# VH-VL binders against o60147, part 12

Target 1, 175 residues: o60147
Amino acid sequence: MLEKNKYLYIFRHIQTNQVLLSQGNVLKKTALFQLPYPLQKPVAPNGMRPAKLRKDHWVPLLKVEFPNESMFQSVFMQLLNYRKYRSVQPLTSDLLKLPIPVRRRKIMRQEVPNTIADLADILNKEKFPENSVRLQLSDKSDSEYADWPPSVQIDSEEIKLSRGFREKTTVDEAR

## First folded at step 7 (VH-VL)

Design v15
Fold by ESMFold2, fold request of step 12:
Structure v15 (fold): chain C 175 residues (1-175), chain A 122 residues (1-122), chain B 107 residues (1-107)
Amino acid sequence: as target 1 above (175 residues)
Amino acid sequence: QVTLKESGPTLVKPTQTLTLTCTFSGFSLSKYGVGVAWIRQPPGKALEWLAHIDWDDDKRYYPALKNRLTITKDTSKNQVVLTMTNMDPVDTATYYCARIRYYDSSGWFDYWGQGTLVTVSS
Amino acid sequence: EIVLTQSPDFQSVTPKEKVTITCRASQSIGYYIHWYQQKPDQYPKLLIKYASREFSGVPSRFSGSGSGTDFTLTINSLEAEDAATYYCQQYDSLPLTFGQGTKVEIK
């Protein structure tokens, strides 16, 4: 009776551009534990992890459909490992020379392109059949952060849902 | 598929100005995360970065050569141009253009042109 | 300016044996180092980015390691086509700099 997931959902924070990975089309509170506390990179008063999950602050970035669950699981775990490895590295010496406001803006603007580049790097190394991985973005120009392998088919239609990756229901509209 | 190709003179006299053009395809310099660099290699010697220009028109030059170098781009033609003034025989080298891919505030040269040998002699 | 010093300058290695090339930076550069292979009469090709991440299409016999000031490129079983000069390159700080190169030949 096991649910077999082959979809990756990625969310972006509307203010900080932090990124969360999800195997479900809505974020769970436990997803916040993907965000490290910064030891080297101060951002918010209590670190990079928000105190609570505000679902109105997280919007769709992209969705990926894999051929099967094992491929999804492999890519999901690799993305987490890429982020972890990146997050523990010191800033470049050139970044450290910048005034704090400039540095902070540059760092915040990097997480979306970094995550997209990580996804493409992983997919370029995997041996998936041509056009077997479907990628849909909220902003199609974000595909330009990386070079994609032949296995990836980029959907021509952008994600247009106002929140999450699912349509509203009548209950949702009443709120 | 990303490709880059250098074009320009292969023989230049001392004191003349060298102009090299990098024509590329498979990417655009109008979009975040890439740049184009010029790198030279004297015969039998190491690689030396000269200059690069980024998608946002930020331009950087090797400090010792800054007053001799000018880098520009024409994104509509997918071209980057390097001008190097007051050429000297010591500047004899193979000149490469290469794409910079940026990631996490740093970058690497992931695609290179075949290079063009420029000889500076009388 | 960050100086990258490679060692050795040259090595001649029997096929199928391990090749180790080191790159030492004059100051800490985190993991912001990249490795290139330049075969005779060819342009350089990216092998490793960010100390240890293989570029797409690079054979698994190539690996990179290190952080801070000391970095290593390893070829765990040398093939004939690996005869080349290898360069490290940093982009922790401008100006961008390369190591002086390590030439690897088949013995």
Scores: ipSAE 0.659, ipTM 0.829, lowest interface PAE 1.2, mean pLDDT 86
Fold by OpenDDE, fold request of step 12:
Structure v15 (fold): chain C 175 residues (1-175), chain A 122 residues (1-122), chain B 107 residues (1-107)
Amino acid sequence: as target 1 above (175 residues)
Amino acid sequence: QVTLKESGPTLVKPTQTLTLTCTFSGFSLSKYGVGVAWIRQPPGKALEWLAHIDWDDDKRYYPALKNRLTITKDTSKNQVVLTMTNMDPVDTATYYCARIRYYDSSGWFDYWGQGTLVTVSS
Amino acid sequence: EIVLTQSPDFQSVTPKEKVTITCRASQSIGYYIHWYQQKPDQYPKLLIKYASREFSGVPSRFSGSGSGTDFTLTINSLEAEDAATYYCQQYDSLPLTFGQGTKVEIK
């Protein structure tokens, strides 16, 4: 059912601030493939792919409801591409001038804001119908990481946090 | 929507101190990833970054002018103030404030004020 | 500081023609470059961020490309309203710097 597959969940690692994208509210082990290969030299602790998915280490960051699965797929793929493109860029010279511990902290901290910004940019580009995309965040203040297009309506309620999985709500099950 | 507006004197005498205020709306300087920058443009010339301040009160200045520049923020008032000492006719320019968005250890100026022309003359 | 050199300094272009503006950095800056449009007696407006990402509300005829040291802003089909000075700007390192600008006029 296309209606059941129109939900994007983004999870955040509670320690490394790494971000995983998920179709649906259950984080799958295959999501780890979104992260850099373990053999790659990490710039920061969050620069490595964990060997195993520890669902209890991941919390929902936000949920996006799209009008249909096609729109979901489009945004999902674009998000992956944006992240990939970003990951292959060199660090700024300014960042490189900082002590390693400071640099690592900055890199770890920016992943969530970067992802949210990417999402907003993609949605701005897509020009979906007004209020056709519903965004719900675990922390409403995270919406401030970007400016959102008219297509996005931000839910006044925050999502319920559940590690590795967000329990289905009555509303979610009805869709 | 995001708006910024510069205010201050439009005429300054040489050696005097210029104080400009940027009043903004539509965002807050209390959240990660946001800052306010000052950029100036002499008549008929290119843009020149002067300084910026971010949500964490980190201040950055153009090195050649660092000793003359001070940037501060009042988050509660949504204002950023730039002071520039020892003004000279060469400092005559349109002064802009702009919002800076931070992303991937970089940043851009996505919204600008209309600018205020500051003339330094005796 | 990183020097951004734009080329050309000036273009006089017929409407509907393709406009290409280049920006060369004195050193590699990855994709940490942004493009702005400034019309006469107006404030600069963001067009492209991070070399190729269009800002919200920017017409589709504007695009950006490049990485490292060489970057390009393209106007696919010039409109009369596109008469302006265009600036590239880098945030690879402080101080932040702009190109000298490229003035585009309509023939």
Scores: ipSAE 0.880, ipTM 0.943, lowest interface PAE 0.6, mean pLDDT 92

Design v16
Fold by ESMFold2, fold request of step 12:
Structure v16 (fold): chain C 175 residues (1-175), chain A 122 residues (1-122), chain B 107 residues (1-107)
Amino acid sequence: as target 1 above (175 residues)
Amino acid sequence: QVTLKESGPTLVKPTQTLTLTCTFSGFSLSKWGVGVAWIRQPPGKALEWLAHIDWDDDKRYYPALKNRLTITKDTSKNQVVLTMTNMDPVDTATYYCARIRYYDSSGYFDYWGQGTLVTVSS
Amino acid sequence: EIVLTQSPDFQSVTPKEKVTITCRASQSIGYYIHWYQQKPDQYPKLLIKYASRSFSGVPSRFSGSGSGTDFTLTINSLEAEDAATYYCQQYDSLPLTFGQGTKVEIK
């Protein structure tokens, strides 16, 4: 039988910085259900769910290869739980003092670093073998949002040239 | 991996200026998400936040002390410097530097230096 | 300025027993509270962040709970190495503030 999925794909919205998790290298329409609110009239604050998946609005953020499917599933579910827990918390008192446009902008800019920090927090608590979790980023400097355990190997190559994820082809040396 | 270390004088006379240096490794103040803070603890008493400086050079000071405090950073040397003027015996404390990690519009101190006891007496 | 009041100031507790430490905020601070352990002559170490999320390497006997104004740190079975002073800290608004501390000793 075929080996089950051990890859996590994470996408970022190009304008709002919303984040979607995926088991595949292409987003499914149902991924939008991860976002806490649908788009409705009047337009709600940051965190709104778009009515339709526009694939040209979502770009790769990072890809993770786990040792096996069980570890992938555990991390995937924990990431969703971390987001849910964060989404029900009140804003800080200092943030509430800001004008609404400024406040919204600050909140939007945090979802990418928050998600990366959540991933690192989960991986630091799990016991994985050294270098057993491979992390590839679209912007390698985004790894600075968190401290990574020895189990994580950060790929020196960034994800490039696509609105989707691209698997590297294994090439045997000829002659 | 991440380390911070305080350095500076351990004995200061009243009215003098204290200068403390925090030297850190395992992270940089070059990108979003971190800051370095100074926290003090008088002998047998609670912790008191004094100041911090963020990756974007934003600086915050405890309001009652801000006229006496200056915090600066040198990212090329991985150093943060605190200057406190007009020292008084009540300022006798262990001074710590600590890293702030930001998350969800807030922050916490995840790594601390060993601390340095500064005594203010004539 | 947000005042954090811890209770009790001091506990002497038999090994293997449960320790409960409370932290009360002078106003609602959501979940923006963190807990630290400071052993004698040592620097503080982070235990719990954001009310209930344990920091890496923290033994499972430590847990945190609460929201709003009332928060609790629990040690479900006290070990000898847990003798320390415990502090809560908020960053809901500047200035950053700590509780006065709770000293836990082995009876």
Scores: ipSAE 0.721, ipTM 0.850, lowest interface PAE 0.9, mean pLDDT 86
Fold by ESMFold2, fold request of step 12:
Structure v16 (fold): chain C 175 residues (1-175), chain A 122 residues (1-122), chain B 107 residues (1-107)
Amino acid sequence: as target 1 above (175 residues)
Amino acid sequence: QVTLKESGPTLVKPTQTLTLTCTFSGFSLSKWGVGVAWIRQPPGKALEWLAHIDWDDDKRYYPALKNRLTITKDTSKNQVVLTMTNMDPVDTATYYCARIRYYDSSGYFDYWGQGTLVTVSS
Amino acid sequence: EIVLTQSPDFQSVTPKEKVTITCRASQSIGYYIHWYQQKPDQYPKLLIKYASRSFSGVPSRFSGSGSGTDFTLTINSLEAEDAATYYCQQYDSLPLTFGQGTKVEIK
């Protein structure tokens, strides 16, 4: 079967604020490989890989519908590259001067806004038609981490699923 | 569309206090990840950052000028105000307000006002 | 305070030729450097952020590179409209500082 995926799903860890990208609406265990392996290199607290995927620890952050699969693949790869490039940079000198507990909290708080900013930066550079990219957020205020191009239509309805991205099934029954 | 505009006096006498207002639109200082800064440029010289104020009311000042500068915001009016005391002819410059966008613990100035030339002379 | 030293202060370049502007930091600043273009009598405009990431709407002829202490802004085929002064700026640590500028003219 030909897959014509044009959806990007992004999850956030409820405790660490780590972010995982997915082309499916349910995380696969292999998504954890996007995170640095602990004990191999010094990493920020938000970069450590959990030993196993606990689906009850990952909640929806946002969902993006692209015009076609080619555009999805381009953006997905760019997001991974942006994260990798950011992850190899030293921390700022000002951040390094902070007491370790304060530094760790600031680093932990950045992964979500950094990922959202990466997405917006990529979309601002692309020449997509107006309103051709649909963005749905779990918290609409998270759109404030970036400025969005005219190609992006931000859905007025937040993602209401507490886990995963599957739509609720509604059925009217007559008896 | 993000816009910023500086307003205030263009001629100030030595020792007077300069008050500049930055009026902006297309964004809000209630939003995480942005701030508004004041940067000046003496004629023919480099840009010099003076101060900035963030969405959470965090304020930062150029250390050597900290005792002369005050930055405040009024989010309901989309305004940021810079006050600089004890003006001197060396302070003659074009004063810009600019938006800071934060990313990865750092920030850059993505949108600038047109600037206002402030001349300090007796 | 981090000092950014640009080189050269001035260059006059034949149209369609390559322009290279360097910015050297007095200490390592990672990739926390940004580049601005200021045309005569205009406000500065952002070109490159975080050493190499071009800002939206910036022509592809502009690129940035470098890390640590040495950074380069390149215009790979100079156009007449690119005559301007270029500034680098760091935000690795406060106070925020700019380079002294590099003025580029069309020969």
Scores: ipSAE 0.744, ipTM 0.859, lowest interface PAE 0.9, mean pLDDT 87
Fold by OpenDDE, look of step 7:
Structure v16 (fold): chain C 175 residues (1-175), chain A 122 residues (1-122), chain B 107 residues (1-107)
Amino acid sequence: as target 1 above (175 residues)
Amino acid sequence: QVTLKESGPTLVKPTQTLTLTCTFSGFSLSKWGVGVAWIRQPPGKALEWLAHIDWDDDKRYYPALKNRLTITKDTSKNQVVLTMTNMDPVDTATYYCARIRYYDSSGYFDYWGQGTLVTVSS
Amino acid sequence: EIVLTQSPDFQSVTPKEKVTITCRASQSIGYYIHWYQQKPDQYPKLLIKYASRSFSGVPSRFSGSGSGTDFTLTINSLEAEDAATYYCQQYDSLPLTFGQGTKVEIK
């Protein structure tokens, strides 16, 4: 019996801080379709969809284990919807008052926090059983981007994925 | 558990300076996406935002009161201080400090202190 | 500054009835509006963030909707404990501003 995939992986681009969702610990090229088309010049890497998936440009952000595949799928789709919704909303007037370079930097910095906040928000609404969702972070401090419901257990152990979507080895830890 | 508590004088004379301190726990102002704001409410009236400070030490003030307001943070003490000069009886209000959570270049006040009533009178 | 106008200013409602409070912004603010509940002699509490997202611990009878300039807070079935003043608040631009409030009383 093939175990159903109940794991959500979230990756972060090392330069743009863009976020990709993945079912599985390896990003597929189709994941790039999660990113918006460029509306203004320049194109990538300033928060736009790159032409190709560069594995070396993506690092793991977090891993979520759900009780079952159904719960995973629900949360996964909701995350995509949240992101899509944000992408089509106007920027705040406050943000628009900023010079373009400053604005871009600010937008880039908030993708990771926004995604984490979205995840927490979705999980708060879903009302899963206590400690039924396991969250592992590459950086434990990233958990502070949101308040988590009782359904979420934050692991003390960090995720064991490194750049390029491989398991961390002793050599990797020394770098 | 997030908590905030306002402290300072409850009685101020006209033209004097008000200094309020917000002491908080359950979070730090060193992490992205967090700030602390001061909001006041005159008796029987609506809420009025005064100022806020974020994790990056960015300070914002209500424009009409900007010249009278100073907001500072001490991250190590988990404190935010608001100073308001030249107090007037019209400034009589309950003063709240609240945590700001930032999202999508915006923010909301998710946790509040109990508030402290400041009366300005001779 | 952005002006938020709530309606009505006051509403007396029988328990179990539906309550609707509206907030209109002087300009388009997207979904950057939040709703707060303040009971007498208490501090405000967050109910809805970003027009339609319920804050943690908020009963399901509370909901928010709207975008642009017109927003609505709905209490599907009013409970006695819901007697309070409700405020909308915008964070589209500085200065941050609140509505004038809507007082809901129980008949």
Scores: ipSAE 0.609, ipTM 0.863, lowest interface PAE 0.9, mean pLDDT 91
Fold by OpenDDE, fold request of step 12:
Structure v16 (fold): chain C 175 residues (1-175), chain A 122 residues (1-122), chain B 107 residues (1-107)
Amino acid sequence: as target 1 above (175 residues)
Amino acid sequence: QVTLKESGPTLVKPTQTLTLTCTFSGFSLSKWGVGVAWIRQPPGKALEWLAHIDWDDDKRYYPALKNRLTITKDTSKNQVVLTMTNMDPVDTATYYCARIRYYDSSGYFDYWGQGTLVTVSS
Amino acid sequence: EIVLTQSPDFQSVTPKEKVTITCRASQSIGYYIHWYQQKPDQYPKLLIKYASRSFSGVPSRFSGSGSGTDFTLTINSLEAEDAATYYCQQYDSLPLTFGQGTKVEIK
C-alpha cells in the first residue's frame, strides 16, 4: 500500500515557466490551485492563474521516485509550503531597481531553478537512506541548479514524457 | 564536492596592485544560479563583501572600492580573478573567495575557501 | 547601504544553555538574510539561509527566525564546539553587507 503513488512529477509551462507538482504522471485540474491567486505575488507575466488546464502547455521537468508514498507526501507538502512562503515575500530591493520588462523576465526564469533548489533542500533535510530517491530530469543539466544529498541518485537517462501527462506504465504511477 | 582556493601574493607594498585568483571545483560558472564572490576580513574585524561575478558575467563591486577593483572569470579554467589597485596598509586582511548560490532573486555564500592573508607593508 | 546591527556583540555562556543572537536591518529586507559561523582561525561557514532554512550538515540545535527587520539566530543547547563569531548577512540590495558579528565564548 505504501508503495503506491510514490512518484513526483514536476511540470513546467512552456510559456510562463510556471511549475506544477503532480502525484503521478497525469496532471490534474486541481494542480492549478498551486498557482498564486491574481492578488498574490505573480509568477507569470500576467500574474493570473489559468482558468483552464491546458495539458498541451505543460511539459515534464523531472520525475522523482521515493521509497514509499509517505515519503512522497512529506516532500510534496514541503514543496508546496516552500513555494507558498516564497510567493508571499516581497521582491528584493535589487530586483525593484530594474526596469519592469527585465524584472519580469528574471522572475519567470527563476521558478524552475527555485523549485529544483527547494526539492534538493528538502531532501537534504529529510536524511533519507543513501540512493533511496531516484531523480530523472528532462534535461540532465537542470540537476546543476542544486547540490544533492547522498540519498538522491540521478539517472543518466532523461525522461521522455508527453506534454501534460504520460499514460500509466508498469514503472510509473499515473494517479 | 565543491571546493574553492585562493592564491596570490601574501605580501604587497603600498601603492602596488594585488592580484588574487580563486580556483574552484565541483561547479561551473556557465549555468544560471552560481557566482563567485570575494570577501575580506581585516584582523579582528568583521567580514566585508568586495565584489562578485555570476554565470552571465555580471560584475558587481562594493561602491567605495569600485574604482580599485576588477573581477573577471575564466570559465574554462574554473577561475575567478580579483585585482585591487593602490593597496594600502588598511587593506591588510584575509581575503576569501566564496561561491554564491542564487535563489529567489537573492543569494548566499554556501562554500568558502580557506582564505589567504594579504599584508600590505613597506 | 543596508546596515545590519547584531546584539549582543559578545556573550559568555555556560554549556547546555540557550543562546540568542539578534540582527536588525536598517530597512525591511523580507527573509533575504543568512547566518554564518566563524570559529577562531577558520573560514566562515553557512548555518542558516533565508532567515530560517538550515544549511546541509548543520546541527538541529541551530535555528533561525524573523522577517522584515528583526531576525534571530538561536542555539538551543550550547556545546563547547559552538564557540565562534556569528554573522548575519543580507542580499536584499547591493552592496551586500554583514553584521558586525557576535562572539560567543564558553564560560
Scores: ipSAE 0.887, ipTM 0.948, lowest interface PAE 0.5, mean pLDDT 92

Design v16
Fold by OpenDDE, fold request of step 12:
Formats: structure tokens, C-alpha cells, sequence
Structure v16 (fold): chain C 175 residues (1-175), chain A 122 residues (1-122), chain B 107 residues (1-107)
């Protein structure tokens, strides 16, 4: 099994709180295709996909190290599917009763927690070996958005990634 | 691990006020995405949502009982309190507190207390 | 309020048989429905969230499906320990509501 690409990075847009998934620590232009279409449930105020990837607008949310690339791929695809499925669902009736500005704010705040929750759910389902998955967050408190299975060990230190990308480090290359 | 436990009187007289406390651990009501709900179940009957409170101190009540219910939280003590006034024998039920996980503008009850049977009788 | 109607109210099933419980909502609720299991003299336990997502620790024999107004909880092979009352619950709108419950007994 190939272990080179066993790292999941999740980035958050600094304004819209949209989320992009990345294999590796460099956010690719193709990641923009992850964003919902205008006709889908919006995850940002405007619900629009940016025309260009502005890496400086994206900050790291979390990093996950998997035992191997296969496990990474499985979780990655499931995350995409979860997001897609969620995006095609109607808004709750309760949400629809709220004024548009309030609704937008609520939607904006949900993407990060939802994504983290999805990740935890998927990892709970996969039943990976204990402490085989390493999770590091930019904000450690974000781990509170979900309950994590025994397979996940949360690093005590927060990630120090640059916006949109991170230069290759000796640590990353050694893994 | 997440735990919740209900405490309070198990016997209440009609017209009196019921006060129940939910003490929880394994999570905090200080961060987005978590709440605590009260659900009751009369003997041999279905579950009925009564009220819930979230991390932002947003309180929601079952409309038909809204005027009788008050829910509050003490984040520092990890407690949520429910008061229900003017108790009647029809309010006899097992009362549960449960954690709410919020997700996608919705939520679910992922962890429950064992419940406490409250009997309303003269 | 949204009314959830479960069917049937009661099932007596032989072990290893498939159990199907339906929950119908009075209006479309997307996938904002959850399923709970309550064994006698116990508290309810979450089984399925958002129509089809299994909660942690739930056996694989439990599954959920559906969207809109019609939802199904399935036990593909009933175990003796599955004797319980099952409830659907919606969080599309307040007030939160439960189905009337489906009691599953073992023959």
C-alpha cells in the first residue's frame, strides 16, 4: 500500500467558512469543484463558487494522518459524499422561518462543525485500529464538534500551516 | 465519555412545581453545536419532547406546555434545570434529559440519562 | 406540528427474520429524521441519525432509508436482544416530535 499520500488537510475560507478537502498540504485549484453549485444548499452567504482559487483566503482547519493511502481515500470520498448529500437536502422548516440574514449566518457557521462531525462519523464507522489516525487541529477546541473513536488520537499541539498551503517539512517527508 | 443524570423529586402533589436537574459530563454547553433537552414518557406511552437549551442559551419549549416550562443552564456546573409548574396527574411520566448534537440546521439526541419517574399524586 | 406515524404498531418476529418499520411524516422533512431504540425499562438509544447514518456502536444489521415523508428502519436479521420499541423522531421543525413507536417482540 502506498503511504505517500495519506494526509488529509481541510481548509476553511476566512470569510465564508466554506470547506475544502485536500490530499496533502497544498490546496489545488481543482479543489474548488468541491464547492456546491448555486442550485444546491448554500454553505456560504452567496452560495457561489469562486472563479479562482485564492489560496490566501483559505486557512488550515485540520490535518489527519491515516495509516495508509487507501484509508485516506476511503475517508476522503466518504466526506465528499456526505457533503454532497447534505447539500442537496432542503433547508429545515425552522431555518426557513428565519430572516434571510439570520439564516445566512447560521448556514455559515455550520459548515466547519458539519465537516468535522462528518469526519468523526466516518471514522467511527470505519473502525480503524486504536490510535492509528492522528488528528491535528488549527484550533484544538474544534475537536469538540464531535465525539471521536478510539482510532483517533488528537495532537496536543495545533497545526501551524500557512494559508492555502504549507511548504514541505522534514516531518512530512519522513512520514 | 458522555453521561447525563436526572435528579429531583419523584413524587409531586397536584398544582405543585416540579424541578428537575440534569447533571452531565463529557461535554460542555459552552461551544457551538451542543444542547440539552428534556423528554418525558408517560407509562406505556410514547416519548414527548418538552424543552431544550443550547450552548447559546437559546431556549425552546413545547408550545402546549410553554407557559408551564422553564429551562436554564449552568455551564460552570454542567447542569440544566427544568421547572414545570402546576403539575397534574397527567404529567406523571419518566423524565429524561438528553444531549442534543446539532448538525445541518437540525439535531439529534445522541446520549440520554436513565430517566427519573415522577409521579403526580395527592 | 409534524406528525410522525409509524407502522406497524406491533410486530412479533422470529429471530433471524427481517424487520421493517415505517415512519411517515405529515409533511416533507427531508432527511431530518432519527431512529431510537428503547428496551423495556431502559432509556432510548440512538440508532440512526438523518435517515440513514448509523450511530456509533450500532450493529450493522440496523439500517435506515428514506427521504421526504417516508422513512424505513430495517433490521436485516433480528436478534433476541433487539426486542424493543422503536421510535422515529423529526428535527425539521419545532416542536420536535416522535412517532408513536413500534414494539418489536420475539416469537
Amino acid sequence: as target 1 above (175 residues)
Amino acid sequence: QVTLKESGPTLVKPTQTLTLTCTFSGFSLSKWGVGVAWIRQPPGKALEWLAHIDWDDDKRYYPALKNRLTITKDTSKNQVVLTMTNMDPVDTATYYCARIRYYDSSGYFDYWGQGTLVTVSS
Amino acid sequence: EIVLTQSPDFQSVTPKEKVTITCRASQSIGYYIHWYQQKPDQYPKLLIKYASRSFSGVPSRFSGSGSGTDFTLTINSLEAEDAATYYCQQYDSLPLTFGQGTKVEIK
Scores: ipSAE 0.889, ipTM 0.949, lowest interface PAE 0.6, mean pLDDT 93
Fold by ESMFold2, look of step 7:
Structure v16 (fold): chain C 175 residues (1-175), chain A 122 residues (1-122), chain B 107 residues (1-107)
Amino acid sequence: as target 1 above (175 residues)
Amino acid sequence: QVTLKESGPTLVKPTQTLTLTCTFSGFSLSKWGVGVAWIRQPPGKALEWLAHIDWDDDKRYYPALKNRLTITKDTSKNQVVLTMTNMDPVDTATYYCARIRYYDSSGYFDYWGQGTLVTVSS
Amino acid sequence: EIVLTQSPDFQSVTPKEKVTITCRASQSIGYYIHWYQQKPDQYPKLLIKYASRSFSGVPSRFSGSGSGTDFTLTINSLEAEDAATYYCQQYDSLPLTFGQGTKVEIK
């Protein structure tokens, strides 16, 4: 019978640092619905939903293996809820005083670390057994965005782009 | 585990310069998204933020005290140093160092040192 | 600079009863408010971040709510170890500021 999904895949946009959550190692076009449609004049990355999914613009950020599908579903839904909660908040007063290009760049720098911090916050509150959650990163230094509970084992192997010799989570396609 | 500890003189005369060192472990200021702050608390009174320094050496000071404060770090020694000039008896307080964690363009103090009481008297 | 005004300054409360502490900001600060507990002769400890998100290890009896200018910390059923002074802190705008504190004692 079919394997129940216990893997979380997270992708980032190579330019905007927007983040998409996925149950599979290949993004589906419906993942774009995770990004809000702008309600006012867009402040670029946090207010824009691309018209189509360009798979060559989305690269792996991290992969998480959970003990079972139930835990995966719980964490997945909590991550979506954390993002929604953050997305409806006003920007800080200090950010609003900056010129829009400067403000946009500061916001762009934060969605990857914010998402990683959300994941760690959720995992720190869960009572998973020690080393029961395997975390694999494309860049191991990204683990520095959060403090991890004992339940998380950070894989020594990074997710790598392959040139014909390795199974891949995702790849950029030629332009 | 994350720990911070303040060290420095506990008695200072008016007009002298106070130098406090925060020594920490369990994290590094080379990591994105953290910094170290100094917060003081006069006896029996509220907390007052003084300054903080983050991983990329960005420094922020309480404006009314900016001309009296200098914050620096040594990432290889896991230390942050606060210097406060022209001390006055009203500066008598417990001085804490704390880790600031950044998230969503804002920050909060998730771990604190035990504090050190600094008395400024003639 | 943003002034945070807490209410009340002091509460004496029977164990197992509900404690409510408010924090009012002098201007709108979104959800950029955090709550700390300071027991006598101890350093402060983080309880709630971003108005309503509990810090890891914080008992579920602590909750936070509010938006804009008015925020609330609630202890649903007071325990003896909760006797402390509670502070709110904002980082919507520099300089960082704290409320004046609310002291909670067991009656």
Scores: ipSAE 0.744, ipTM 0.855, lowest interface PAE 0.9, mean pLDDT 86

